# VHH binders against Serine carboxypeptidase-like 19 (SCPL19): the designs that were tried, part 7

Target 1, 268 residues: Serine carboxypeptidase-like 19 (SCPL19), of Arabidopsis thaliana (Mouse-ear cress) (q8vzu3)
Amino acid sequence: SLLVKSLPGFEGPLPFELETGYVSIGESGDVELFYYFVKSERNPENDPLMIWLTGGPGCSSICGLLFANGPLAFKGDEYNGTVPPLELTSFSWTKVANILYLEAPAGSGYSYAKTRRAFESSDTKQMHQIDQFLRSWFVKHPEFISNPFYVGGDSYSGKIVPGAVQQISLGNEKGLTPLINIQGYVLGNPVTDKNIETNYRVPFAHGMGLISDELFESLERSCGGKFFNVDPSNARCSNNLQAYDHCMSEIYSEHILLRNCKVDYVLA
Key: E = the ipSAE of ESMFold2; O = the ipSAE of OpenDDE; V2 = 0.75 times the mean of E and O plus 0.25 times the DockQ between their complexes.

## First folded at step 1 (VHH)

Design z11 (framework vhh_7z1x_3)
Fold by ESMFold2-Fast, scan of step 1:
Structure z11 (fold): chain B 268 residues (1-268), chain A 119 residues (1-119)
Amino acid sequence: as target 1 above (268 residues)
Amino acid sequence: QVQLVETGGGLVQPGGSLRLSCTASGFTFSSYAMNWVRQAPGKGLEWLSGISGSGDYTSYADSVKGRFTISRDNAKNTLYLQMNSLQPDDTAVYFCAKVDEWYTGFDYWGQGTQVTVSS
């Protein structure tokens, strides 16, 4: 695993501890699941530990880190840089809990599968993979075994979250090691300011490598850093935003049922 | 059967250049975005660069902007990474990766090619 000390868009060192890493799933090892781990700012040794799930394939757990219950949010001011500015949030759950953001199933965020078959997912398969992930993760993080453990997620994860709890409990009963100190689950719906989110989506897509430098520079010049509620009479900005839409549409051409949060984290 | 095969790695001195190639088979190459990802010894994966199926759009991680150039030849089913001004911290195994059909991540990876930058 890697300790992350800085993030694009946030000036200076991070005032919280962030770790990232991979966990191989199953005996075949053809699925690699990526995670972000934020330690509690209060008392990580004793505070609850929660795994946060954001839903189905293509919805990155970075949405939870940045938009749901994590320590960071897009700055509400006009964009004035080459990377979206980030700020600390005063209502972060990481002030009182350790949160493990899991990129699952394979195909979400940095998580990947080495075969087409391994990419295949279902609610049941995801529940089993989450249990496998946690058993392996706790082997590498034994200091958290005794912390009260919860499975959390948004309302889209309503079937997955309670099912994962059940799989963990069954694994404990079967003697799978280490025993997980599972206490329950939490379901929530984050509230996002759509105008702020929209204005930062273009520079965020550029920062994550989803659009070219040339397109991003053209957007900055023609739109003046404001990418929402664009005056249609500004033809240069409107045309460049259409090019942006075309680029993003090329990525999403057949995925009408997938969530918007993957726009922020498709290729990274 | 999908296969990705990287070549072009090796030992190079600081300030030198290398060009990596990734030959693809078993899928319609021009229909999928392709990416380069590396892993240094004892560290996690780092995404470096991506290119759309058409080749019209490219993107780069800040750590390699201005030094690395991604390109593709769809007629030859080959992806390239031109690496200039190499530094010791560019030492890593470099992987070619294919975007999945859902555009949500990578479904196939090559075996990787070792790049070592040292004097």
Scores: ipSAE 0.000, ipTM 0.121, lowest interface PAE 18.4, mean pLDDT 71

Design z12 (framework vhh_7z1x_3; at its last look DockQ between E and O 0.01; V2 from the best seeds 0.00; counts 0 for: pae E 11.1 > 2, placed apart)
Fold by OpenDDE, look of step 2:
Structure z12 (fold): chain B 268 residues (1-268), chain A 124 residues (1-124)
Amino acid sequence: as target 1 above (268 residues)
Amino acid sequence: QVQLVETGGGLVQPGGSLRLSCTASGFTFSNYWMNWVRQAPGKGLEWLSGINTGGGSTSYADSVKGRFTISRDNAKNTLYLQMNSLQPDDTAVYFCARSYLEVGGYTKYWFDPWGQGTQVTVSS
């Protein structure tokens, strides 16, 4: 592990504690998972510990650190060919929590596999790897074993986080050590069921008053309640979906409560 | 009517370049992921590239990564595909395709509508 005291783009020393390192997982140690650990700026000994899992899958958890809930962010200036400047965030969750940003699975960020076989991953495998990572990580960080522990994530991690929590719990029940003080999980804009959540955009729009009752009913009838991958030959459904699109023309699809700005935060 | 119209295809020599355009109409272009897909003779459809609503995120199939560049101009309702270092294996009909429903995240694999396509032929 390494204590990081300074970063390119940030003037002066970091005002928070940042640790980076690798944890070897698997029976043969063929997977090396990289992490960023930011200690709580309030009380590391008593504040919750959260592992944060960025989705994708395969996106670096540095995205969590820099673009989600971490203590640093880019200043947002246009790129001018120099090192992008960093600034502190006022909304950082590290103000009240220890956050472990894990790059998983192998191939994410600096995480890697030593063999082709070890590089292969699945959602289920990732859940197990997260548990293995944590068990190993806690052995090297025993001071955090008693901290209330949470699993957090966003985007595709919606498929991973609940399963990871379950895996951790099962591991505890099986007597795996150290016992992880798992309390729950947090999800941001999670992927759950792709078909369901995509299809729900229409009824959601209706519920939010963005489309009329008449249009919604027409959509339901013409599209049969399925608003994705519709038969292009269904002209009525297509036309109604066009009307829906028109109603949504000024809505920021990534976050309906925010302005439709030039910046798009979709990463995958 | 929702419509996509591809242009820019043609005959090019190996190593050459082409720039395809796709003009969208009948829907809020800026709310949708857009994609390029191709179909070579005797082969199935192959997804090549996608671009998110604002153009800040792009993705590519391994077969075209480093050679093709997807971009968009929302003000013009136009999608582009810059194709460099073209090879005979790139010969196909190229389609632009809209990801279904206004998008974010992982919905880029549902396409509707499609354009009629534009023929790209790479031959010496």
Scores: ipSAE 0.006, ipTM 0.238, lowest interface PAE 10.8, mean pLDDT 89
Fold by ESMFold2, look of step 2:
Structure z12 (fold): chain B 268 residues (1-268), chain A 124 residues (1-124)
Amino acid sequence: as target 1 above (268 residues)
Amino acid sequence: QVQLVETGGGLVQPGGSLRLSCTASGFTFSNYWMNWVRQAPGKGLEWLSGINTGGGSTSYADSVKGRFTISRDNAKNTLYLQMNSLQPDDTAVYFCARSYLEVGGYTKYWFDPWGQGTQVTVSS
């Protein structure tokens, strides 16, 4: 796992601990789920632990971190051609809770699958994968096993949230370990601008060192800072986005968050 | 400085009605979800009802669904609980509590702050 010290758009070092990482799941370890973890500011040892599930189309768990209940927010609510800067919010749930922001299913954000069959998704498969993720995550974080545990998400995740609670409860009943101290669920209605989130993913990857300065500059120049709903006739932007997508796929497969993609992917 | 103050408790006969109020100060009331929670003598906390920031979404525990109604007036920084068909088992101290989201189930850790509470006694 990786402790993240800075983010693009936020001035200076983060004043909170942000952990990121992957957990391998599936029968053959063929799915890698990426997560963000923020400890409670109050009393992480005793405060509740929640996994936050984002259910809307095209929105990954970073939406929860940046748009919903995490410690950061964009200064603006609407995409206007550039991504607004980040600021701290006084409304963060992480002032009183430990929150995992899970990128699921595979193909969401930085989460991926190693085979075509593992990449296929259904509501039931996602619910099982959340349970598998949690059991493995708790093995790596045993200090949180006793905390009251909740599954949270937005109203778009209506089936997934209660379904995940059911899968966790069934897993406990069947004797899966570690036992999860499941207490229930919480639902919220976060305001999310999908265009801003999608557009932030590229500078986020650059800020984490996952893509080179050359690739990032080429993307900004050729795409005009817009990385979603790209004009099909803009071949240079399309080629650069394909190079970006390939680079991110290669990074995920090798579990290398700090790998820096070379400029030659721009020419592929 | 951040405060929640419950009022409207008292003695009521079985089958009667009572309306609780919770006045908020020291924070922007309209930015938060609000909740009612009770504690009967010698028992644990029981979440009763929650309401979103604008009042358009409400939720209720099964024990009070159909009998209790939560509402809010953001212009007056006030949360309400209308309680109908009261029974002796509704005797408790009633608290209002602030949260960032709608909650259900066991919820103690999701509320900060809490009020001091108001006593409701249902007795002949």
Scores: ipSAE 0.005, ipTM 0.270, lowest interface PAE 11.1, mean pLDDT 74
Fold by ESMFold2-Fast, scan of step 1:
Structure z12 (fold): chain B 268 residues (1-268), chain A 124 residues (1-124)
Amino acid sequence: as target 1 above (268 residues)
Amino acid sequence: QVQLVETGGGLVQPGGSLRLSCTASGFTFSNYWMNWVRQAPGKGLEWLSGINTGGGSTSYADSVKGRFTISRDNAKNTLYLQMNSLQPDDTAVYFCARSYLEVGGYTKYWFDPWGQGTQVTVSS
């Protein structure tokens, strides 16, 4: 596991404790799931622990850290066309809770599988993998085993979140160790302005090296800096956003920092 | 100012029924999820049920599923809990609570505000 002291877009060291790492799961250890873990700013030893699941492939679990309930938000008034600047939020759930952002299933964010078979997923498989991840994670973080535990996610995760809670409870009943102190779940859409956040996803992907300079420049020109609620008659912008979506889906087949996205797109 | 007032509690025999009401004022009731939570003597808070803004989606704790029914009337700013097949271990103070998101399980960290509660005693 790695302590993260800085994040792209945030000036200076992080004022909260962030840990990242991998957990091996599956029958032969053929799936590696990546996580971001933010400790409570109040009392990490006693405050609740929540795993946050994202439902869509767009921004993976880092969307929770940046958009849903984490300590950071995009600083819209200071965006200058490069990596979007980030600022602290006063309403972050990490002021009263420890939050574990999981990149699942394999192929989401940094998470990967070692074989084609292990890479294949379903809702049911994902629910089992979340339980396996948690049992292994608590072995390495035994100091959190007694904290009240919750499963959270956006509205797209409405089926996965309750299913994961059920899977955890069944595992407890079957005697799987360690016992998880499951107390419930939380579902909803991020309380941030999703239009602003969506508009920053494209520049953030560019700043992280996930899309090419050429694709980013084409998107800026054809879309005029607006990447949501696109006019359907603007074929250049729509085609370039399709190329962006294809590129982002491809990164989930490889480690994000090593991704080299090359797709065909319409130049403005 | 936000206010929640619970009514309808009382003494009931095992197997009996009660209907609780919660009247809201000081905020736009139809914009929030509403929840029922209870606290038994000497025990912690237990979340029982939640209902979405429009009343079409509900969730329940396993301990009350099939016995309790949550509903709401946005025109009257009122939340209801129909309790059937009551048992002695249902004895508790019952509270209604507002939330911005769907909640399942105990979470005092994300509910605001709470009323004074209404006492339900199940005894013969």
Scores: ipSAE 0.229, ipTM 0.659, lowest interface PAE 3.9, mean pLDDT 77
ESMFold2 (binder alone), look of step 2: mean pLDDT 81; pTM 0.833

Design z13 (framework vhh_7z1x_3)
Fold by ESMFold2-Fast, scan of step 1:
Structure z13 (fold): chain B 268 residues (1-268), chain A 126 residues (1-126)
Amino acid sequence: as target 1 above (268 residues)
Amino acid sequence: QVQLVETGGGLVQPGGSLRLSCTASGFTFSSYAMNWVRQAPGKGLEWLSGISGSGGSTSYADSVKGRFTISRDNAKNTLYLQMNSLQPDDTAVYFCAKYRTEVYSGGYRVEYFDYWGQGTQVTVSS
């Protein structure tokens, strides 16, 4: 593993701890998966640990590190086409969580396979490889075994994320070591349509544990799965969205994975 | 119509104490988390502390932990920052900021301050 002290485009040393490395997996050790690991800036020993999976061509796990939930952002107004200047963001999930960004499958980012056959992938193969990666990673990082663990990713990874959680859970049940303290998963979806983004915010907040199961179920029933351009005459949906807004405004920025809101709402 | 007004700033000697207040209007105060942020001369913004809408959760930057205490009185629509053991490096303009969290699909969470007070000057000097 390599501790990264600086990044191209960022002036000076990094003010957070970044580790990169490879983990060998596969029957014959013929797949090398690359990761970026950012430790929590608050309390890495006890804060949640999340693996973030990025899917699809054109975006590696660096997208999560730079654009979605990581500590860095591009200074768009300053970009001159040579080296994009980077700045710190106050909005990073790494202020309250340890995030492990995995480049999978082989061929994504710096991850590679040593043989042509090992390079071939499927959803099922990826799910097994993620479990193998994590078992090996925790052996090398035993200090994180006790931390609450989550599997996250964008919705391109929608089949892979739940499948990886299932493989981890099955491995735990069968006595595979080390035991992974799996607590759940998170799915997101990078979209450019504002209405689609708005409509996904409620399910995403529920997936992150930011709203209760009861509130989410009431929102699904009263709003029919549509959380934007709501008819004001639909009082149940409007009241439940008000409860959602209240709950979201109660979320403490340092505790993103805690369910800390209590609201009254109209039951469906 | 949202307004945040900070008061309580002034000149204080090293080792002294000061209490800042921020009076809010134009929104349901108890429904939003509130924060304190400062800006020292010639430097950028530094987040100091946050408190949930109910007051049940608080957090602090390492630079002020153990010295500063955030609190709120929702009946009075007022946010407070009790500052103890003040040092010359605490000299700055102190802002209260209304917090908003938006959680987007795509693994993207945005925590931002949608309204700021005008700030109150704190000067720590002998």
Scores: ipSAE 0.000, ipTM 0.113, lowest interface PAE 17.1, mean pLDDT 71

Design z14 (framework vhh_7z1x_3)
Fold by ESMFold2-Fast, scan of step 1:
Structure z14 (fold): chain B 268 residues (1-268), chain A 124 residues (1-124)
Amino acid sequence: as target 1 above (268 residues)
Amino acid sequence: QVQLVETGGGLVQPGGSLRLSCTASGFTFSTYAMNWVRQAPGKGLEWLSGISGSGSSTSYADSVKGRFTISRDNAKNTLYLQMNSLQPDDTAVYFCARGLRYFDWLPYDAFDIWGQGTQVTVSS
């Protein structure tokens, strides 16, 4: 696993401890599930541990870190033509809890499968994989075995969250090790509005120098500041968003400050 | 089936050279940035180099800049790492890894598809 010292949009070092890593699951180790782990800022040894699951497609577990119950949020709720920087949230579960954000099933965020069969998922399979992930994760993080443990997620995860709790409890009863100190679950809606989130990614890319000034200006003019739910009859906006997608596919994301998009559709 | 397979590792003398290859399958190779990462015995992962989908842009860690060259052949779905002037401290398992298709809020050193790795040992 890796200790993450900085994130794009947040100035300076992170004031909380963030770890990322993979856990291999499955009988042949052909599924790799990615996680973000934020330690409690109060007392990580004794504070509750919660795994956060998202039920919606297209939103990685980072959405929970940024918008639901994590330490970071976008500044303000209004797009004003500047890069939306990150700041510490006024509400954060990480002030009093350890939170493990899991990217599941395979294909979510950085989580992947080595075969097509392993990549296929269902609600039941996901519930079993979450239990497998946790048993393996606790082996690597034995200092958290005794902390009271909760499963959390958004309301879209209605079946997954309770099902995972049941699977964990049944595993404990059957003698699976390590014993998970499961105490319950939490269901809630994340504060994330995916339209607002999507809308901020274009100006963020521009602010970080990933797309040209010309492309950004063309997107602002043709799309009216909205880069989601675009009317197909607005060909100018649709074409500029295709140019944005093409440009972003050429960017090396680890060095976002080193490159600009070379594709320019403004002159057409 | 989405897969990355590394080849080309082996034992080499200090000052020697090796070329690693990584063959990709199951996705449109040319639309993804690709990376080389290594893990030395008893140490964590170290990012070494990256290349844009088109191959027009490359980047290198200071530890390998001037000695290693990343390249790709999109027609063959293959990523390469040419390693010159190898030193004993270059001994590691070398992985190829796929970057995200589009920029996201995710940490820079995290990747979604990894190969199994290939061992490079530099010793006399």
Scores: ipSAE 0.000, ipTM 0.111, lowest interface PAE 16.4, mean pLDDT 71

Design z2 (framework vhh_7z1x_3)
Fold by ESMFold2-Fast, scan of step 1:
Structure z2 (fold): chain B 268 residues (1-268), chain A 123 residues (1-123)
Amino acid sequence: as target 1 above (268 residues)
Amino acid sequence: QVQLVETGGGLVQPGGSLRLSCTASGFTFSNYAMNWVRQAPGKGLEWLSGISWNSGSTSYADSVKGRFTISRDNAKNTLYLQMNSLQPDDTAVYFCARGYTVYLGGRTYFDYWGQGTQVTVSS
């Protein structure tokens, strides 16, 4: 692994600790997954540890470091064809958490496979590879094994994030080592307009498996694809949105919880 | 490989109209909300409009409400921006972008952007 002391576009040394490296996975060691690791600026020994999965296949985890929840943001009003200047953000989750940004699957960012067969991926294969990556990473970073651990990602990672958590939990139950102190997961979908956020948050939750196919179909049918500013006299849509709210409150009421939504709903 | 390609920009006189298109490839277009963002000379990025995956919801910045209309054709993997009553202040590079929302922390961003298309409104 490499300790990174400076980044192009940032003046002077980094005021946070950044490590990068590769972890070999797969039966033949034919997949190399690249990571960025930012230690908490508050208390890395005890603060939560989160792995952040950004975008989908081919998306660089630098998107998470720069755009989602990391310590850096682009500075200035206009990009002029040179390395864009970077500035610190006071809103970074790395003020209170250790964040491991993973480039997965092979072909994302600097992550690669040594054979054509190993480049082939699926949601299920990616979930297993994330678990394999973490078991290997914790062997190299045993000082973090006791920290509360979370899996996070943006909306494209919606199927992968809960699936990875399930794989980790099952591995723990089966006695796989090292034991991962998994506490839950975090999902993100960054849009600035409340009406846009509300209207596609329901499809996002469905894509994540956080609400049932039945609830989603009922919401689409009763609400006509519009999930904001709903007429209160539309009882069917209102009831289904109440079921959605109840389901989501069970998942996020303690911030980050690993739960399956099984709330009943009615179409009348 | 995710790719977004904008077309339809150009020079137009004040009061004129233009229709921008953004062709998407490399992902399931119909599963994502899409947005238009612009950058005027010497200014920062300004979000203009967004549309849900199924066209069921649209939203607009106050600066363009009533003048611009966002739409999409999921069968063609294409996003549109119909721009009417154009003003000199609308001169900018226009980008299409795939949008996301972060739970907890309140951070917002766009994960994939087109290369932009130039719109110039001048007499």
Scores: ipSAE 0.000, ipTM 0.119, lowest interface PAE 17.4, mean pLDDT 70

Design z3 (framework vhh_7z1x_3)
Fold by ESMFold2-Fast, scan of step 1:
Structure z3 (fold): chain B 268 residues (1-268), chain A 124 residues (1-124)
Amino acid sequence: as target 1 above (268 residues)
Amino acid sequence: QVQLVETGGGLVQPGGSLRLSCTASGFTFSSYWMNWVRQAPGKGLEWLSGINSGGGSTSYADSVKGRFTISRDNAKNTLYLQMNSLQPDDTAVYFCAKSRLYYGSGSYFGLDYWGQGTQVTVSS
C-alpha cells in the first residue's frame, strides 16, 4: 500500500491520512481491486469503518472521496484552466468515520483483471468479490477488525450493498477469518451541487490522469470551460462531451489497460 | 514483464546535485506518463514530479519546484530526475513509477508499476 502525503491541486501536506493500494482476489489472484482509505480525523481506533461502493456509470469511488462524503472538494472560485485546486470540507464523513472507497468491479477506476474471464461480472460475483476483498484487507489492517463496520453506497449500489452484507454474514457463519464486525449498511446520495460537479468533472478527469491532454484541450476550446447546460447548436462541444463520456465509460472496460482512450472528438 | 530500474542515488553534501535515471522495459515507454515519488525514513510516500508521454508537459510538487527537473528520452526508454540544491530533508528512497493508463497526468493515484527505488542521502 501507499501512504499519500500530498496531492496535486492541494496546497501543502494532507491534514488527514490517505492510503491507496491493491488487494488481489479471485481465482489465482487474477483480479486486482484498488482502494482509497481515509482514516477518521476524530478517533480512528474506535470510530466506525465504512466501505463505500459507487456503482454508477462514469463515477469511480473517487467520486465518494471528492463529492459524496470525503474530506476534499474543488475550489469553485479558483479554477482557471489548470489542475483544479482542492480544499478541505467541514462536513466530511471522515470527520467521524474511517472510509474505505473501493473501486469495483474490475475495470472501475484503477481496478483491473488479468484475464477476460476475470473481468466478467454479475451482481452475485461482485458481492463475493467484495467479501473476498474485505477479508484480505482486514488481514493487512488488523487494527480495524474490532471497529463497527458498515457497507455503504449510492442508489446504483442498492442491490450490491445489501447482498455484500449477506455475503459477509455468511462468511462469518462459515468460519471465514477474520470475523468482520458487520453492523449494517447505508444507502445515500452524494452531497453535491450538480452544476459545479458537472463542470469540474472534465478538469478533474484530466488532472487525475483519466483523459488525454488532447481531449481536455479540445473540450476547453470547444466548450469555453463550461461543460453543463451546453447549447445544442454547439456541435463541436457536444461531440467532444460525448467523446469524454465514451472515454470515461472505457475505464470500466476489460480492455482499459490495453487501449488508449480511442474516441472520436473534434479538435478546435 | 514490466521492469523499472533506478540508478544514480548516493551520498551527497547539502547544496550538491544528483541525477537519477530510470530505465524502463516490458512496455511501450513513449506511450505513458512517468513519475518520481520518494519516501523519507519514517514517512509516507510523496509524489514529486510527472512528465507526459512526449515530454512536453511536466508537473512538480511545491517542495521540489525550482530545484528538481524531470525529463525523458523515449529513444532510450529512460526517465531522469535532475536534483539541484539538495537539502538534508531530501534524504529518501526515490522511486520511478509508471502511470497506469496510456493517457492522462502524473497522478500517483494511477501508478501501477514501481522500481525498487534508489537511496539518496544528503549529509555532511
Scores: ipSAE 0.000, ipTM 0.128, lowest interface PAE 18.0, mean pLDDT 72

Design z4 (framework vhh_7z1x_3)
Fold by ESMFold2-Fast, scan of step 1:
Structure z4 (fold): chain B 268 residues (1-268), chain A 124 residues (1-124)
Amino acid sequence: as target 1 above (268 residues)
Amino acid sequence: QVQLVETGGGLVQPGGSLRLSCTASGFTFSRYAMNWVRQAPGKGLEWLSGISSSGGSTSYADSVKGRFTISRDNAKNTLYLQMNSLQPDDTAVYFCARVETYWVGNTRYGMDVWGQGTQVTVSS
């Protein structure tokens, strides 16, 4: 595991404790699950511990850290041409709870499998893997075994979350160690306004210098400043959003700030 | 089904060269950016290199810049990593991975499909 003391875009040291790491699971130890762990800012020794499961394509556990219930958010309006600035959220669950963000199944975020067989997943397999992950994680973090424990996630994880709780409970009854102090589960929607978030992606990409002024102006005009829930019959807006997507697909994500691209698009 | 398969690993002496290949199947290879990632014994994952869907742009970690070259052949659904001037600390399992095209806030990132890995050992 790695204790993360600073992040690009956040000035100075982090005012909360962030740990990242891998836990090996699977029948032959051929699945590596990645996690982000944020300790409670109030009283980590006694405050609840929750694992947060992020479901759905395009949403790794970092979605929870940055957008659902975590301590950080991006500040697009303060972009200065180098790195996107980060700010502390005024309302974060980590002010009163320890939160473990798990990237599952293998193939999500940085989590991976060492064989194709191990990579294959199902709802039932995911539920078992979450239980295996937690038993192993608590061996490495025994100081948290007594904290009230919850399994949480968004509505897309609605089947997995209750199933994981069931697997944990059954494991406890069968004598699997360590005994997990499971209290229940939490299902919720992201607290962030999805329409505002999705609508801000295009202006933020422009502010970061990833798309040209011409493309941005074309998108503003053809889409009327709304880049979500676009009627496909609006051909100019649809085509310009496709040009935007094509441009972004050519930018390697770990180096998003290193280049600007120019693609074909339709003016209003 | 969606799959990535790495080949080309093996034992090589310091200063030697190896070429890794990654064959994709079950998806439209030419639509995805691709990464090479490695894991040394007892260490975490280390990102090494990335290439855009068209092959028009590439990026490298400082540890391999100037020694490794990433390339792709979309007609053959194959990704390559040419490794030159190999050092003992390049010993690792090497994985190819498909870049997930999605957004978290305003950042595109993530890898959703991984190969099985191929072992590279650099020793005399």
Scores: ipSAE 0.000, ipTM 0.123, lowest interface PAE 16.7, mean pLDDT 71

